# Designs tried in a protein design chat: VHH binders against q84jc2. Part 107

Target 1, 232 residues: q84jc2
Amino acid sequence: MSKMRNLVEEKFLEFYESWVIQLELYLHQLLIAHNNNTMSETELRHLISKLTTHHKAYYTAKWAAIREDVLAFFGSVWLNPLENACSWLTGWKPSMVFRMVDRLRKSRVVLVEAQVKKLEELRVKTKFDEQKIEREMERYQVAMADRKMVELARLGCHVGGESVMVVEAAVRGLSMGLEKMVKAADCVRLKTLKGILDILTPPQCVEFLAAAATFQVQLRRWGNRRHYVTHS
Short names: E, the ipSAE of ESMFold2; O, the ipSAE of OpenDDE; V2, 0.75 times the mean of E and O plus 0.25 times the DockQ between their complexes.

## First folded at step 7 (VHH)

Design o10 (framework vhh_6qgx_2)
Fold by ESMFold2-Fast, scan of step 7:
Parts: structure tokens; sequence; C-alpha cells
Structure o10 (fold): chain B 232 residues (1-232), chain A 125 residues (1-125)
């Protein structure tokens, strides 16, 4: 716990709350667009662009914050316990969005065979990228247990300013490793989102983004209810 | 004891301007997000604009963005809504509301405990 860590948490909490409120406003616009068949392709593309820019703004802010304190994103104070429990490497699991895409197959705007094929290819690639990151994380955890953690434990048994500096350097090294893995996971998230939007038509993009935003907002609402339970 | 009092409503021609004000008392104004909602005859309340507790971020429904500006004055405990380029579809009763952290959506009126009585805005064609 440091002053810098507290400032990072405070600033990102303020940013995230504002970001979620804006997502709720965009969700409202997406739901109106989905129910209104008079919107032009240009109007739909503009709305999709707003959502894409909004998600990119999140990662710009996140990566700036992670450079200061990556550990703040593991068990984040701006997320409720349910949101934290559903996190995969500090965010949504990329492959889960394909469950939302599967729902589109039952919509009035039916996916053509060429889109289904491209989405399946993207799903397989996304799962492969996820597994690669999971293997890197497992390798990192094993390395911590075998080498760095043993070194940190031994240094903790010795008194002196030199041992404190060495421990701090080792912890910084561990944090840098986590930062690289989190950014790798975020790149998979952004590539998956872009890939889906590139395959879908504008009306299908609106329906997909509405489903994704609804899930994100609903998950937050259900987790927050635990803090407002009127009964034990 | 909590009170929100709106003022500034009236009749205006299309393309005109109005400034709505909301005076707040009975609670710690600086701790609350403040919002404006509106309700046209026969319709439900809809979100119009909001401002964060510190006043550093503002939010607007798409139909009013660029035309309406929300602001707050902590010294006077007031929230204002400057409405420019008014359209007939802006005709509604406008309500000031205070939002505190709840499990309801920020834009859902049901999540707000503190409401004003409303001020009527009529925009002629």
Amino acid sequence: as target 1 above (232 residues)
Amino acid sequence: QVQLVESGGGLVQAGGSLRLSCAASGFTFSDYYMAWFRRAPGKEREFVAAITSKGYSTFYTDSVKGRFTISRDHAKNTVSLQMNSLRPEDTAVYYCAAWEPTYELFIDSSGYDYWGQGTRVTVSA
C-alpha cells in the first residue's frame, strides 16, 4: 500500500464510474436504434464508432494506470466482488463474446453463411490466443514459486537497507511481467471486438454491442445489489 | 427537509433559448450527482443531462447534445440547464434529481430518491 497506489486507485475509480455512466447512455441509444428500423446506415455506423472509441478510451486509461500500479487491477476497488470474480486477467474473457454472437443467429437479421464461417474462424483464433496467454501466466506463477519467491523469502529474513532495495527491485520485476501479460490480454480483447464488428453488418453490430453492454451493466447491477440487500 | 426547486420554464418559439435552474437544500449537495429528466404528455420520464458531484464530467442524451449545457454552482447549491436551439419535441415537464450510488442504472429515474416538482417547457412550432 503506497501513496502512489492510492492515487492510481482513486483516479481510476473516478474515471471508471464516469466511463460506465457513458456506456449506459450509449446502451440506451443502441436499444433505440435496434428497435427503430428508420435509422440510416450512416447513423448506425456513427453510433458503432462512438462505442468503439469509448472502449478504446478505456484501454488508453487502463494502460496508463497499469504503468503506475498493475496490482490495482487484480481485485479492483472500482469493481464489485461479482465483477472481480468474473474477471479473466483483469477484464472480460475474449471468447465469452462469441456466446453473445450465437444469440444473433436467432435474430431477425440472420447471419449469412460467409459471416458464420468468418466468426467461427475468429472464435478459434481468439481461443488459441487466450490459451497462449494462460500458458504464459501459468509459467509466470511457477517461476515465482521456484525462484523469485524463494529469493524474496530469504531476503526478508535479513535486516539491512541493501536487502530492502533488492526486494523492491524483484517486486518491480514481477509487476512488469504482469503488466505485459495484462496488455497482451487487452490486445486480444480489442482484436476480438474489432474482428466481430468487421464481420457484422451495422444493424448486427448494434445488436451485438447492445447485448455486450447489457451484460456488462447487468453484472455490475447484480453485484451492487449485494450491498443493498434488505434481508440477511 | 430535502428540497429541490426548479425555475425558468415557460413558453418559447422553436429556435429559442431557456435556462432552467434547480436550487437544492437539506442535503450535502457536493456529494451528489445531479441530473435533469423530462416527461412529455403520455410518455415516461427520460434522461436529459447529468453532472458529476465535482462538476468535472457532464453527460447528455444524444438528442440534446450540442444544444443543452448542464452546470452546477457549489457556492449557491444550484444546478442549471442552458437550453439552446429548442425544438417542439423538447416540450415537456423538466425535473431536477439527485443521484446517489445505488444498484439501479444511472439513467433510470427509479434510482433517484430526491426530485423537484418540475418546471414546464413549451416550444411552439
Scores: ipSAE 0.122, ipTM 0.592, lowest interface PAE 5.7, mean pLDDT 82

Design o11 (framework vhh_6qgx_2)
Fold by ESMFold2-Fast, scan of step 7:
Structure o11 (fold): chain B 232 residues (1-232), chain A 125 residues (1-125)
Amino acid sequence: as target 1 above (232 residues)
Amino acid sequence: QVQLVESGGGLVQAGGSLRLSCAASGFTFSDYYMAWFRRAPGKEREFVAAITSKGYSTFYTDSVKGRFTISRDHAKNTVSLQMNSLRPEDTAVYYCAAWGPTYELFIDSSGYDYWGQGTRVTVSA
């Protein structure tokens, strides 16, 4: 609807701010769990489930919003400039999470050989899926330029309200293509997260999720703090 | 003059209830996230509950979830904390705080623009 369309950015900004606040609360719980080795496996699984549900809620809200205005996610108003600069197809780059996984191998509870093999297989698969999405987006950008030029040329040949309808149809087509690309990228993100969590033990999952949440929260803080003059 | 004034604290027995209230003045209340923090003797301030500027979302620490309810009244410029099934470990000074329109860590007390003076809650065993 046109009213909802005009308010998509405001609605998602409100959602995202709330979502990040809840992520900070979950991060606090993850850090407590990480520093307390007396927590039961059941308690750890419950905490992991809360984080998993929280991330799924983000994609549910995002997909509803991009259906109405996918362009709002390219240069998002709810992200600071640093967060926007670090975006890959409207979100985090899937392969980057393996850097957090690598920390587990080097500085914490030793991953068994079977886990290391599965994580390496997942890393290779993720990079392959990532490259496939990048190629599809490149093809889309080339097609978008050609289609836009054709539609603009046709608009110049028409007089009156009929030309408005043709342009609106073309814009809807372009938006639909972008929605498909963004959803494809989000599917790679979700598959990668699920894959990692399925390979790791509950204590390792807590450590991984704490590292991921810390990075996301800290990136937001670093971007915001650039507004303050630091004595250097 | 910006002011946050808490009320409703007191002494109550375990299992009892208290309702804390915070009256805000001197700023545009509807633009701010509102939160309750508490500090027990010898401890640091800890986050308890928060409500978004429009009141659509609420957040709680696990230890109070299901027992405490935060709400706000835009017409009266007040935020309230309904505390049920109180426990001795809930004994603390409770602070009302306003969080400005920034992306700083929400649970970090240093990010808050305005603070009340606190209201004491004592829960006897």
Scores: ipSAE 0.000, ipTM 0.412, lowest interface PAE 11.3, mean pLDDT 81

Design o12 (framework vhh_6qgx_2; at its last look DockQ between E and O 0.54; V2 from the best seeds 0.00; counts 0 for: pae E 12.0 > 2)
Fold by ESMFold2, look of step 8:
Structure o12 (fold): chain B 232 residues (1-232), chain A 125 residues (1-125)
Amino acid sequence: as target 1 above (232 residues)
Amino acid sequence: QVQLVESGGGLVQAGGSLRLSCAASGFTFSDYYMAWFRRAPGKEREFVAAITRKGYSTFYTDSVKGRFTISRDHAKNTVSLQMNSLRPEDTAVYYCAAWSPTYELFIDSSGYDYWGQGTRVTVSA
């Protein structure tokens, strides 16, 4: 397990760095589309599809990695300290995306009343799913804390082989449940993203995706910047 | 004594091929992303290609996808750019650069730590 944890973290570090870099390329294209109103609706849909596929690719890679070691995703080595502090259940808090929609609505994006109603329905559903996941995660966090207490007791009593077998079985059971929980959270993220993109028009989708990518890139930039404070 | 030394530039005919090489010294090569940028006459410097620290992932600007291939060799501390199906629009000075992932975008030249002096590529019509 120790080797798999190291391998999982190493592989996903390389993937995540590459994923953010590709997101930056797509952000460049989104900004061109946003600043240039000569792109056709078909071209906008192609760009939206690229971003959707890119986000799905993140979860495809993540789900492959959590099959091997879900615990690596709590306090991830590939995220800087600022990104880790902003993480909710190994990723974006689903309801956070509605802050972006609200900000766009206040600035330039004009929504028809039917869109507003559908977005509020989606917001309520997303919040409900989010709260359900938070309650389930609380149960798993308690179980994980108890596992750590069992490990501490094992070290204190100096008991060998049977204690290791019990701890490993408990870790496997918790890891399987936690893997399903993380995937459930990711499904809420994908469902919320798809729901927003289905409600918005293609130009509105480009503005939303540009805002989202900008936020993700800025979180990485500012967190990494703090690591490079120079000696004076 | 950080050095990035480009080589392999020159004059080629449209449709031809050219391989650029960049030898790196004076820093821990495996800790850095490597990239190629180019500056065409009368234009701003633009991103061409990048390769991750371990070489598992590569990135290209759209105009060169499928024609250019970036690679790196950790034994020789070199990064290369294989340029196929060259077009007159590829005429530029090509720069090798090294980037430690930071707060800037990898396509943003201001975030790169080290630069070569450039090698000229001219593609005739």
Scores: ipSAE 0.000, ipTM 0.400, lowest interface PAE 12.0, mean pLDDT 78
Fold by OpenDDE, look of step 8:
Structure o12 (fold): chain B 232 residues (1-232), chain A 125 residues (1-125)
Amino acid sequence: as target 1 above (232 residues)
Amino acid sequence: QVQLVESGGGLVQAGGSLRLSCAASGFTFSDYYMAWFRRAPGKEREFVAAITRKGYSTFYTDSVKGRFTISRDHAKNTVSLQMNSLRPEDTAVYYCAAWSPTYELFIDSSGYDYWGQGTRVTVSA
């Protein structure tokens, strides 16, 4: 039942497993903070800081891993099929988090007009940035049938030492392009998250982060129930 | 045939230390996350600490951070909880639990695969 994994996959799987567990713990804290309304602003800010630091840690680890093997993230073995299906360029789609903001607006949390305006501006900007990346990805995918890939296909029919070197070089080139796009996508994610948190008050941030974490955890749970995934 | 047997509980004065131990048998120890929970009088069972399969990562509830340390010994199939600087509010029955990789939420006690019978810890003022 276990899939064969390369070293990068194994290392990141272990990291991600631990990272998700820590996220669940933070989620619990967020929910308590949100439901009790007894925490001071300083305490809320501290909790928010823990979550932001946690997310930064994920991308630090991710970027280290993709430098070694970006392809590992295009078949993320640490995710279940549902999580993978909901992935946009190896992660959450930046524009989706505005659904969390919309949920916030529908709750008892009142956003002032100035906040609403800033959020809308951020939404537009995020969508624009996503589209730019998508266009680049489309161009990249269309170009995959270029001379280089044709050569790879041809070499695949012939086994030899020199051919292997050529194939490896070609794969490296392809990977470099993918890495660039993944990093670009991650930058949009981070900017979007930061933008939202800068607009919201500490209590609103807690609610937002709780919603986001809940979604992530539930998605994983639902996916695991639907599809048995062995991560050990 | 699966068993988790806690030990090490007892009466201790505030500021004191205890070391709890949990002996696991009847399952592949290395395939499971291990955790400690506690139930104080009149309260619900709550998460205390957890440790990953290989022991590379540990997790704690905020109230015990810096005071408690969870560890595991694969050779002995044991999980330990070193409790330092104990407080009266730490008084509870402490339970050892095993969590499979397929379990969804590690701080939720409802889904753990295996549980011990618990060991009582009483911290006097």
Scores: ipSAE 0.083, ipTM 0.590, lowest interface PAE 3.7, mean pLDDT 87
Fold by ESMFold2-Fast, scan of step 7:
Structure o12 (fold): chain B 232 residues (1-232), chain A 125 residues (1-125)
Amino acid sequence: as target 1 above (232 residues)
Amino acid sequence: QVQLVESGGGLVQAGGSLRLSCAASGFTFSDYYMAWFRRAPGKEREFVAAITRKGYSTFYTDSVKGRFTISRDHAKNTVSLQMNSLRPEDTAVYYCAAWSPTYELFIDSSGYDYWGQGTRVTVSA
């Protein structure tokens, strides 16, 4: 139902705008904490908890929305073209966050050898899980181009009872396959985020989360700026 | 003609309360996020609180969370800021502002479409 799809998109657009605004406010708190050496470990853990809860709230809302319309997340109306271009299966590519972790090694934050080892183990596992999903996506795309699917598409050009029912069932199956893959990708994202935060100390977590939030917020700003202001 | 007119500022003792009000006219109020910013003497304008177009979600800077409450009334085209447990560091000129999604950050004052003239709040020690 196209009307229901519009409502899902508009509802998630409203949610996402609010979610990004709250992320900007948390980023401001993270930057203050990073520059203020007086915050206790308890205060830093509380701030980190607010950020992890915020990211979990995003996935709770996303999974509710994709149950209704997974296709809304491919070419999302709440994302600008640059954000959409940088998406890997409707979100950030899990292995790429380790580039942000690499920046921690070059800052005032010193990672001990045990942390370096655990982060490298996590990086390898994340890349493996990511490649598994990429293989599933490849199989899905190949199935879309299968002779059987091409024939079903041809039959769908004829409006009639039997052929209409068969085409509708096939389209439903395709949407369910996409939903499963998106959820699998999101699980890798959450697992990777949790893994990094479990390895890092609270001050290191603050710096990592600040870097990640800064990139997300700036990517949105750069893409929106291109839309409203001419880029040379 | 677009206008945002603030009222309710004044002098109050630490621990006291004040309610600021902002009356909006000349634009479709329900299409905009509404926010309060403040500027203390010698400082830049900082974000305080905001409310979504429909009024279902609110945002606060950490230092005022739990003490300040923002609300809006679509029938009266007003946005209000209830300030409780006021502290001397809350002393500032408070500005009402209207925001629509743009390329600027939400907490960045430069991205806001419309601004009020400001109302002064002084909290005595």
Scores: ipSAE 0.559, ipTM 0.837, lowest interface PAE 2.1, mean pLDDT 85
ESMFold2 (binder alone), look of step 8: mean pLDDT 84; pTM 0.859

Design o13 (framework vhh_6qgx_2)
Fold by ESMFold2-Fast, scan of step 7:
Structure o13 (fold): chain B 232 residues (1-232), chain A 125 residues (1-125)
Amino acid sequence: as target 1 above (232 residues)
Amino acid sequence: QVQLVESGGGLVQAGGSLRLSCAASGFTFSDYYMAWFRRAPGKEREFVAAITSKGYKTFYTDSVKGRFTISRDHAKNTVSLQMNSLRPEDTAVYYCAAWSPTYELFIDSSGYDYWGQGTRVTVSA
């Protein structure tokens, strides 16, 4: 039988497709802004604000969806296999964006010493927050094993409504734990993004956001193209 | 058999208005995102506007935002593009396209399932 998508998966798939399209449109605006000296600082700030609002909209939709079905995000049908391989707790790994900043610094972004120092402080803090979440996930996985053992033992018995309630409670507990973990990871992502944008000048923010959006769009494209390659 | 038929193109003066229509047949219209692309003389095909399968969201390229409005009518299986405050730069052949939600990039024209033959729009200075 074919797997039927649940309502949360269908709704978020449609949202995500739309969100990526808008990201591609914003990427075009970012590339124009970066390549032309025609935009004022006020215009650049406005464009940066549009991107910030766009990312906030993603998390607003995501958090609404995980409240309904967090497990949909661990088997994300709206991501290709390559995107899934690059995921860390249902999204991008926060420390990875510093590699984008470092690459820009070498070729395109001229950073003053004070910015370099603040970015390094933010990088260390982000790494610390990531490690804390990874330790929490390890503890959660151990707890899941314990709960699964209890659940499997009970499912092995022909027991009445009492066992159904226990299984439902265990499943709710697992889902709530995953929701907290995903939200914690997303908070680190948002704090890291805000931190970088607060340190960079508007032109540097445009370069950073363009690099990040380019990577996200290209990763999706590379994964999709590989999937549809056919032999003559 | 799948068919997309555009209409409404023509010659207009700068500042004028045109409404393009695309009639869809041969597929489940409500399952498809619908888009308008254009190809200007001497240029590559570019994205103009899109509307989601349910009609909840619309997307526009920066140069047409606030001037163009995309809409769809499920009862008539049509998608329309209302073009206001037309500029000479809007001169192009306009194409209707249908995209089923897949993992292919939406703004990339190569990801589209079905295309119309196009309708010509000329804007005089």
Scores: ipSAE 0.011, ipTM 0.427, lowest interface PAE 9.5, mean pLDDT 82

Design o14 (framework vhh_6qgx_2)
Fold by ESMFold2-Fast, scan of step 7:
Structure o14 (fold): chain B 232 residues (1-232), chain A 125 residues (1-125)
Amino acid sequence: as target 1 above (232 residues)
Amino acid sequence: QVQLVESGGGLVQAGGSLRLSCAASGFTFSDYYMAWFRRAPGKEREFVAAITSKGYRTFYTDSVKGRFTISRDHAKNTVSLQMNSLRPEDTAVYYCAAWSPTYELFIDSSGYDYWGQGTRVTVSA
């Protein structure tokens, strides 16, 4: 084994492929539950718990992987080009989830006024946290163009040996900052998901989770079967 | 050339056990995910269990989780399904199938490359 980057990518590719297959299995169970009005609240709660545990497992594996190579998550080899194009800081954009909630309101979900108010409060809070992370990303991009960083890059281009190693170590240090930013974004994702599920009734949670899983699975299918011709 | 041959089906009483086996030949077995599907009388084909190409992970439909165990033997090119605590609802024809990671859903039977002819399992009350 010659490169740690390749090892991290191979390991996470195996994990993600298995994780998506299990999501498809849970989606099947959610669709059955959605079409069965006689399921008990405890049965629905158990199914919802399986989905939340499954999503938490994803972030546990992701955070272990980004500790080793955060850059593997920018332009990920386990995602198709369409999935990568739809990414915001290595995952789904938190505010997108409220568009899904709004879509459910027009289909089969009947929300009481108190739930609508709590969802709006959560939406505002989520957008605030999202913007805070976008500010941090802007700071990171500006730092890459900073005079000090430019001088370090210059040093690395024309000096060999020990000086090149010092530059590489400094660049690696900047990747640790990116890791913290990705984890912050993931925390907003998890808080947003939990917040929505805490506001919704068990049948509404099943419908929401089914819609979310359907979208994720369909996006992967659309991207994977798409073919294109490039000029040269 | 490519062949999947199931065995181990039969009649068993509720609460009993059966072990199904699938022998694979004519392809690179270790490159494929292996799965079991079943079709009950008057119903559509449904996913039961699967095991990854390296055997590191297994997947089960909720109704069989904790009762069924899927395993594979790379030296013998076989995949097995150990079925415990059988219920009348488990009565079906069981099919072995091979899947290479492709663009179709894992649960979607149309995405599978190779299929066996099936083995019948009848669970009496």
Scores: ipSAE 0.012, ipTM 0.521, lowest interface PAE 7.6, mean pLDDT 82

Design o15 (framework vhh_6qgx_2)
Fold by OpenDDE, second read of step 8:
Parts: sequence; C-alpha cells; structure tokens
Structure o15 (fold): chain B 232 residues (1-232), chain A 125 residues (1-125)
Amino acid sequence: as target 1 above (232 residues)
Amino acid sequence: QVQLVESGGGLVQAGGSLRLSCAASGFTFSDYYMAWFRRAPGKEREFVAAITSKGRSTFYTDSVKGRFTISRDHAKNTVSLQMNSLRPEDTAVYYCAAWSPTYELFIDSSGYDYWGQGTRVTVSA
C-alpha cells in the first residue's frame, strides 16, 4: 500500500530526487578535493560556492512549497522513516553540525585558538536560538490542542461538502503558525552553516561539507535499505 | 560483462544539434541512475546530466539547462542526450556513466559503477 500524495508532495518529491543526485555528485567533488590537496584556494572557494548555492536552492524550493502546504513537510514522503525520525522541525538540527566540527578537530584538521573561540560562541548562539524556537513551538502546540483541535473536532462531526471546506480553512490557520516555526528553524540552519563556513578556511570548509554531505547521503541510504524505500 | 557504449558524436556547427546515445548491457538497467559527463581538452571531466533509475527525475549542470535533455529507454536499455543550441564550449568527449543508488558511499572512487569509452563532440564556431 502506498500513501496518497498531494500535488505539493509530488512536486517536491521530484525536486528532491534531482537535488539529491546533485548532492551526491558534489560529495564526490568534495572528497576528491579533500583527498587530493592539489586544488588552489580559488578552486576550493568555487567548489564551496557551488555547494552553498545548492543548499540555497533547496531552501528556496522548500519555502515555496511550505507556503502551499507546510504539513507536507511534517510527513515528508520524499524521506524515508529514518530520515524523518532524525528531523527537527522538518530538517537537520542546527546544533548537530558542531559534532561534525568536533570530528574535524580530532582529525588532522588544526584549528587555531581564534577559530575555536568563534566556534564555541556560535555553538552557544545556535543552541540559544534552537531553544527559543522550541519554546515557541511548545506554546503553539499547547494552544492548538486547547482551541483549534476542539474546532476541528466539531467540524469533523459534519460530513457535508461545506464542512470539508471549513475544515480545510481551519487547517490552513493551523498551518500558518507551523510555517513560521519552520522558517525560523531554517533561518537558524542557514545562519549556523554560514557561521561555520565563515570561521573555517577553504580546505576546512571542504572537509566539513564533505562530512555533512556524507552524513546526509548515508542516512538516506541506510534508511532506504532498512525500510525498502525507493525514491528513484 | 558490463558494457556502456556511446554513439552519436561528431562535428557540428554552432547552433546545431546532436543526439548522443548510450547502450547499456551486463547489468540491471532499471536499477541504475544514468548520467552523462564530458571532458574538454585540457580540462577535467565534468558532470552534464543525470536521470534517475525509473526516469522520473533529471538534473543538469547550469551551462546546459534548457539546451540539453537526458532521457532513457528501458525497453532498449539506452540513455540519450539530446543536445540543442550547441556552442563551441560544448566541445568535449562525452561519457556515459551508471551508478546504483544503493551503492555504498565511496571514499576513494569515481562514485560511479560503470563508464563508457566516450564519444567525441566537436562544435565549430
């Protein structure tokens, strides 16, 4: 049995499939750049720019899609269950990337004291922003359970066509709040990513991005194998 | 044995069109993503286009968007690249490649399971 998909889900699924293809290709380039220390700084910066542009494209598409149906992203059909289980507000948790940075520090990558300090500052800020969003989400969820759910329950007692329209309107109202939360979360993601890339040198950025892309691609592959999900 | 055989290359004037084809054999075609790469003289091999295993999604490098179209025929086990509005900078040897989405993440490899020998495309000014 297959889950019914709406138009937003179908479109974003197609987008994401293509997006992931490119991500894997970029990962290959990142790994080559990392393993073969022959690339110039200019070349590395160009590669980093391509990756950042690619990520920006994702959020551009996402934000367009969530404007139409943010709920699609809380049951992302383009992701496998493992990917969904690891999601925080429809994406990666911003503070998680610092684990990757820590891994770099334990590797051959040498961070100067100034970088370490800046990274710690960024970590604190990121954590603060996450908590702020979580508190807001909690407030929203409580409010929704108190008033909006009652309204939906009342409307659900009526099976007529008009009732369906009213229910849809109510759901849209709920979705607006969720959209704000998702956008806020995405902003923290983007700021965190930018912050890290601004602190790291180009070679370090390449290694970091390779690690991040590796994690994302592997998570997808592991989940697909486990749950027999095909997104091709 | 696995084989990817490209065809359709040749000499064409700027603004012209070519259709490349890649015939695949020796593996389950429908389980593999297919892609086209190209290598210009003195340059590294670069990605051109890719298509998912079932042909539902495609991706293109920016420089060929709107001009090139990748497609696949499962009945014939072929992948094609329709190239329109060709430019001199499109001159290169074009390679067909295949990879499985279930392929374990590579660390020190090409990332693609199979490669063709290439077909030469020359676009004159």
Scores: ipSAE 0.013, ipTM 0.266, lowest interface PAE 8.5, mean pLDDT 85
Fold by ESMFold2-Fast, scan of step 7:
Structure o15 (fold): chain B 232 residues (1-232), chain A 125 residues (1-125)
Amino acid sequence: as target 1 above (232 residues)
Amino acid sequence: QVQLVESGGGLVQAGGSLRLSCAASGFTFSDYYMAWFRRAPGKEREFVAAITSKGRSTFYTDSVKGRFTISRDHAKNTVSLQMNSLRPEDTAVYYCAAWSPTYELFIDSSGYDYWGQGTRVTVSA
């Protein structure tokens, strides 16, 4: 069945489609830069800056949207079913990016021992922050199953009057809690991304960003391929 | 009856300008992203510029950014590419193409539903 999109979903769908297309264009530039060893450090830094600005634009738009309707980000209409299935608190799981960092060990610009140590320290910290968020989400899910919440859900089956208003207030409270958790998860994502880029040299940053963008773009392509072959 | 017809190509001196136009018919123009690709002799097609279905966002390859401007006119079912400060390396056959979300990438020419026959642009040194 067709789901009607609200204004927040419509605006973010339009934003996200454009954002992903621009990411594909930046990926192409990253791959050219990675294969061209004549590019200057200044040129590489400029390209890295374009990618970091692009990711910051995503979180700026996302946080504006979740303030209006955080539930739009759970089962998002702008993501295919595969992308939705792979989401962790409305985005990528922070620790997974270290799998992409492992690929840097195969590059011509080998990681020095000091970088390896800093990346391992960052990996451990990221995993710790990730587990903290998971505990907060678990507490939230337990609170949703609390007796009072179950009682309010039952009252919502009755038409009209005070019971409807009480249920609506409870739902708003739940949405505010989800917004806080999504922002906390996004902060871990941004800190992890910044931490990696701060440790890496410009050529290594280009390789890392290319790997990350390739995965994101290919995941979307695989999900769309499955969807169109199966459903159209 | 789906057709994309390009016009406006020609010979121009380096530093000059050309405006390419593409007239679309036989499909719902307002539902499609429109793009320009180019192909130099002996090379594969490369992405040049694109415009969203609503015309609110535009995309360019780095080598043309700031020099080329893509636009669309829904009333006339046309997409245009204004090319300024032309360089000899811009010499190619320019193709108009229409894209809807497919399993192929946006920058991958194989993902496009409809293509024009192309218009030749030659920039002399």
Scores: ipSAE 0.287, ipTM 0.696, lowest interface PAE 4.3, mean pLDDT 84

Design o16 (framework vhh_6qgx_2)
Fold by ESMFold2-Fast, scan of step 7:
Structure o16 (fold): chain B 232 residues (1-232), chain A 125 residues (1-125)
Amino acid sequence: as target 1 above (232 residues)
Amino acid sequence: QVQLVESGGGLVQAGGSLRLSCAASGFTFSDYWMAWFRRAPGKEREFVAAITSKGYSTFYTDSVKGRFTISRDHAKNTVSLQMNSLRPEDTAVYYCAAWSPTYELFIDSSGYDYWGQGTRVTVSA
């Protein structure tokens, strides 16, 4: 009667809560490093490595989960409505992180010409990769609207052997296609993150990661706060 | 009515161990995350360790990871911090605190609903 969370959703909800809390701990370390100015390059690189490993752990867990149930990531139960509304193909939109880079460029830190050039090249490449994925998603959605799929859906209304098997095969095909696209989007996210960190100096990396983590944590707190006020 | 009472602090030699305990009363313990913070002389209050309301997940600041273990006993309404391989840098007053999800980060002491009075830990060289 009541809709029960499936095991994938329950397990990923628990993982995600823990992952965000560990992100808050790393954010605290990033803010200390940002304000301290006495940390060595080796110490800063170690902290940056911890954050990079933490983000990779998220994608490792996500890809395992989407292999089981990719649809759980479209309208995720572990995200509040604001987080879901800001989502692009089950996660953050890669090109939007350049907004944070723009703040970095206008703050206390000055970027050299070579860094500015590389960041603009990365921005263009990231937008190109995003557009390629968006075209693939459009093609996928159009295929769903094709007469063949509409007719297949109609056959599913007749409970019985052959029609049930054909509908189930089609749904499985759809899930596999979505999994491929979500992984492609996540690869763009990881390439964009790595690209930015490769261009920036260690102190600039700390500033960027602190801004990104702050935004992610604040968005979650704002959405949770506004959700309760709205539904009171 | 709400009370958090810490115990187990004291003087210990470097490399030694101490177990801190916090007894909670006057609120629904099982609804709250429990955390330990510490304040060294001349420093601000800093996060040490936290345990979720269900006890499923634990979190530590890097400097204590692998040395300290936080745990909770639902039946006794207690949270404990087992401190091993103590260092002079661990010298501080240790505070027990209760957190429910709010607008503040769980590592930010200002976001906590209830606090204990603290128990002093001194680690000699």
Scores: ipSAE 0.016, ipTM 0.500, lowest interface PAE 7.0, mean pLDDT 83

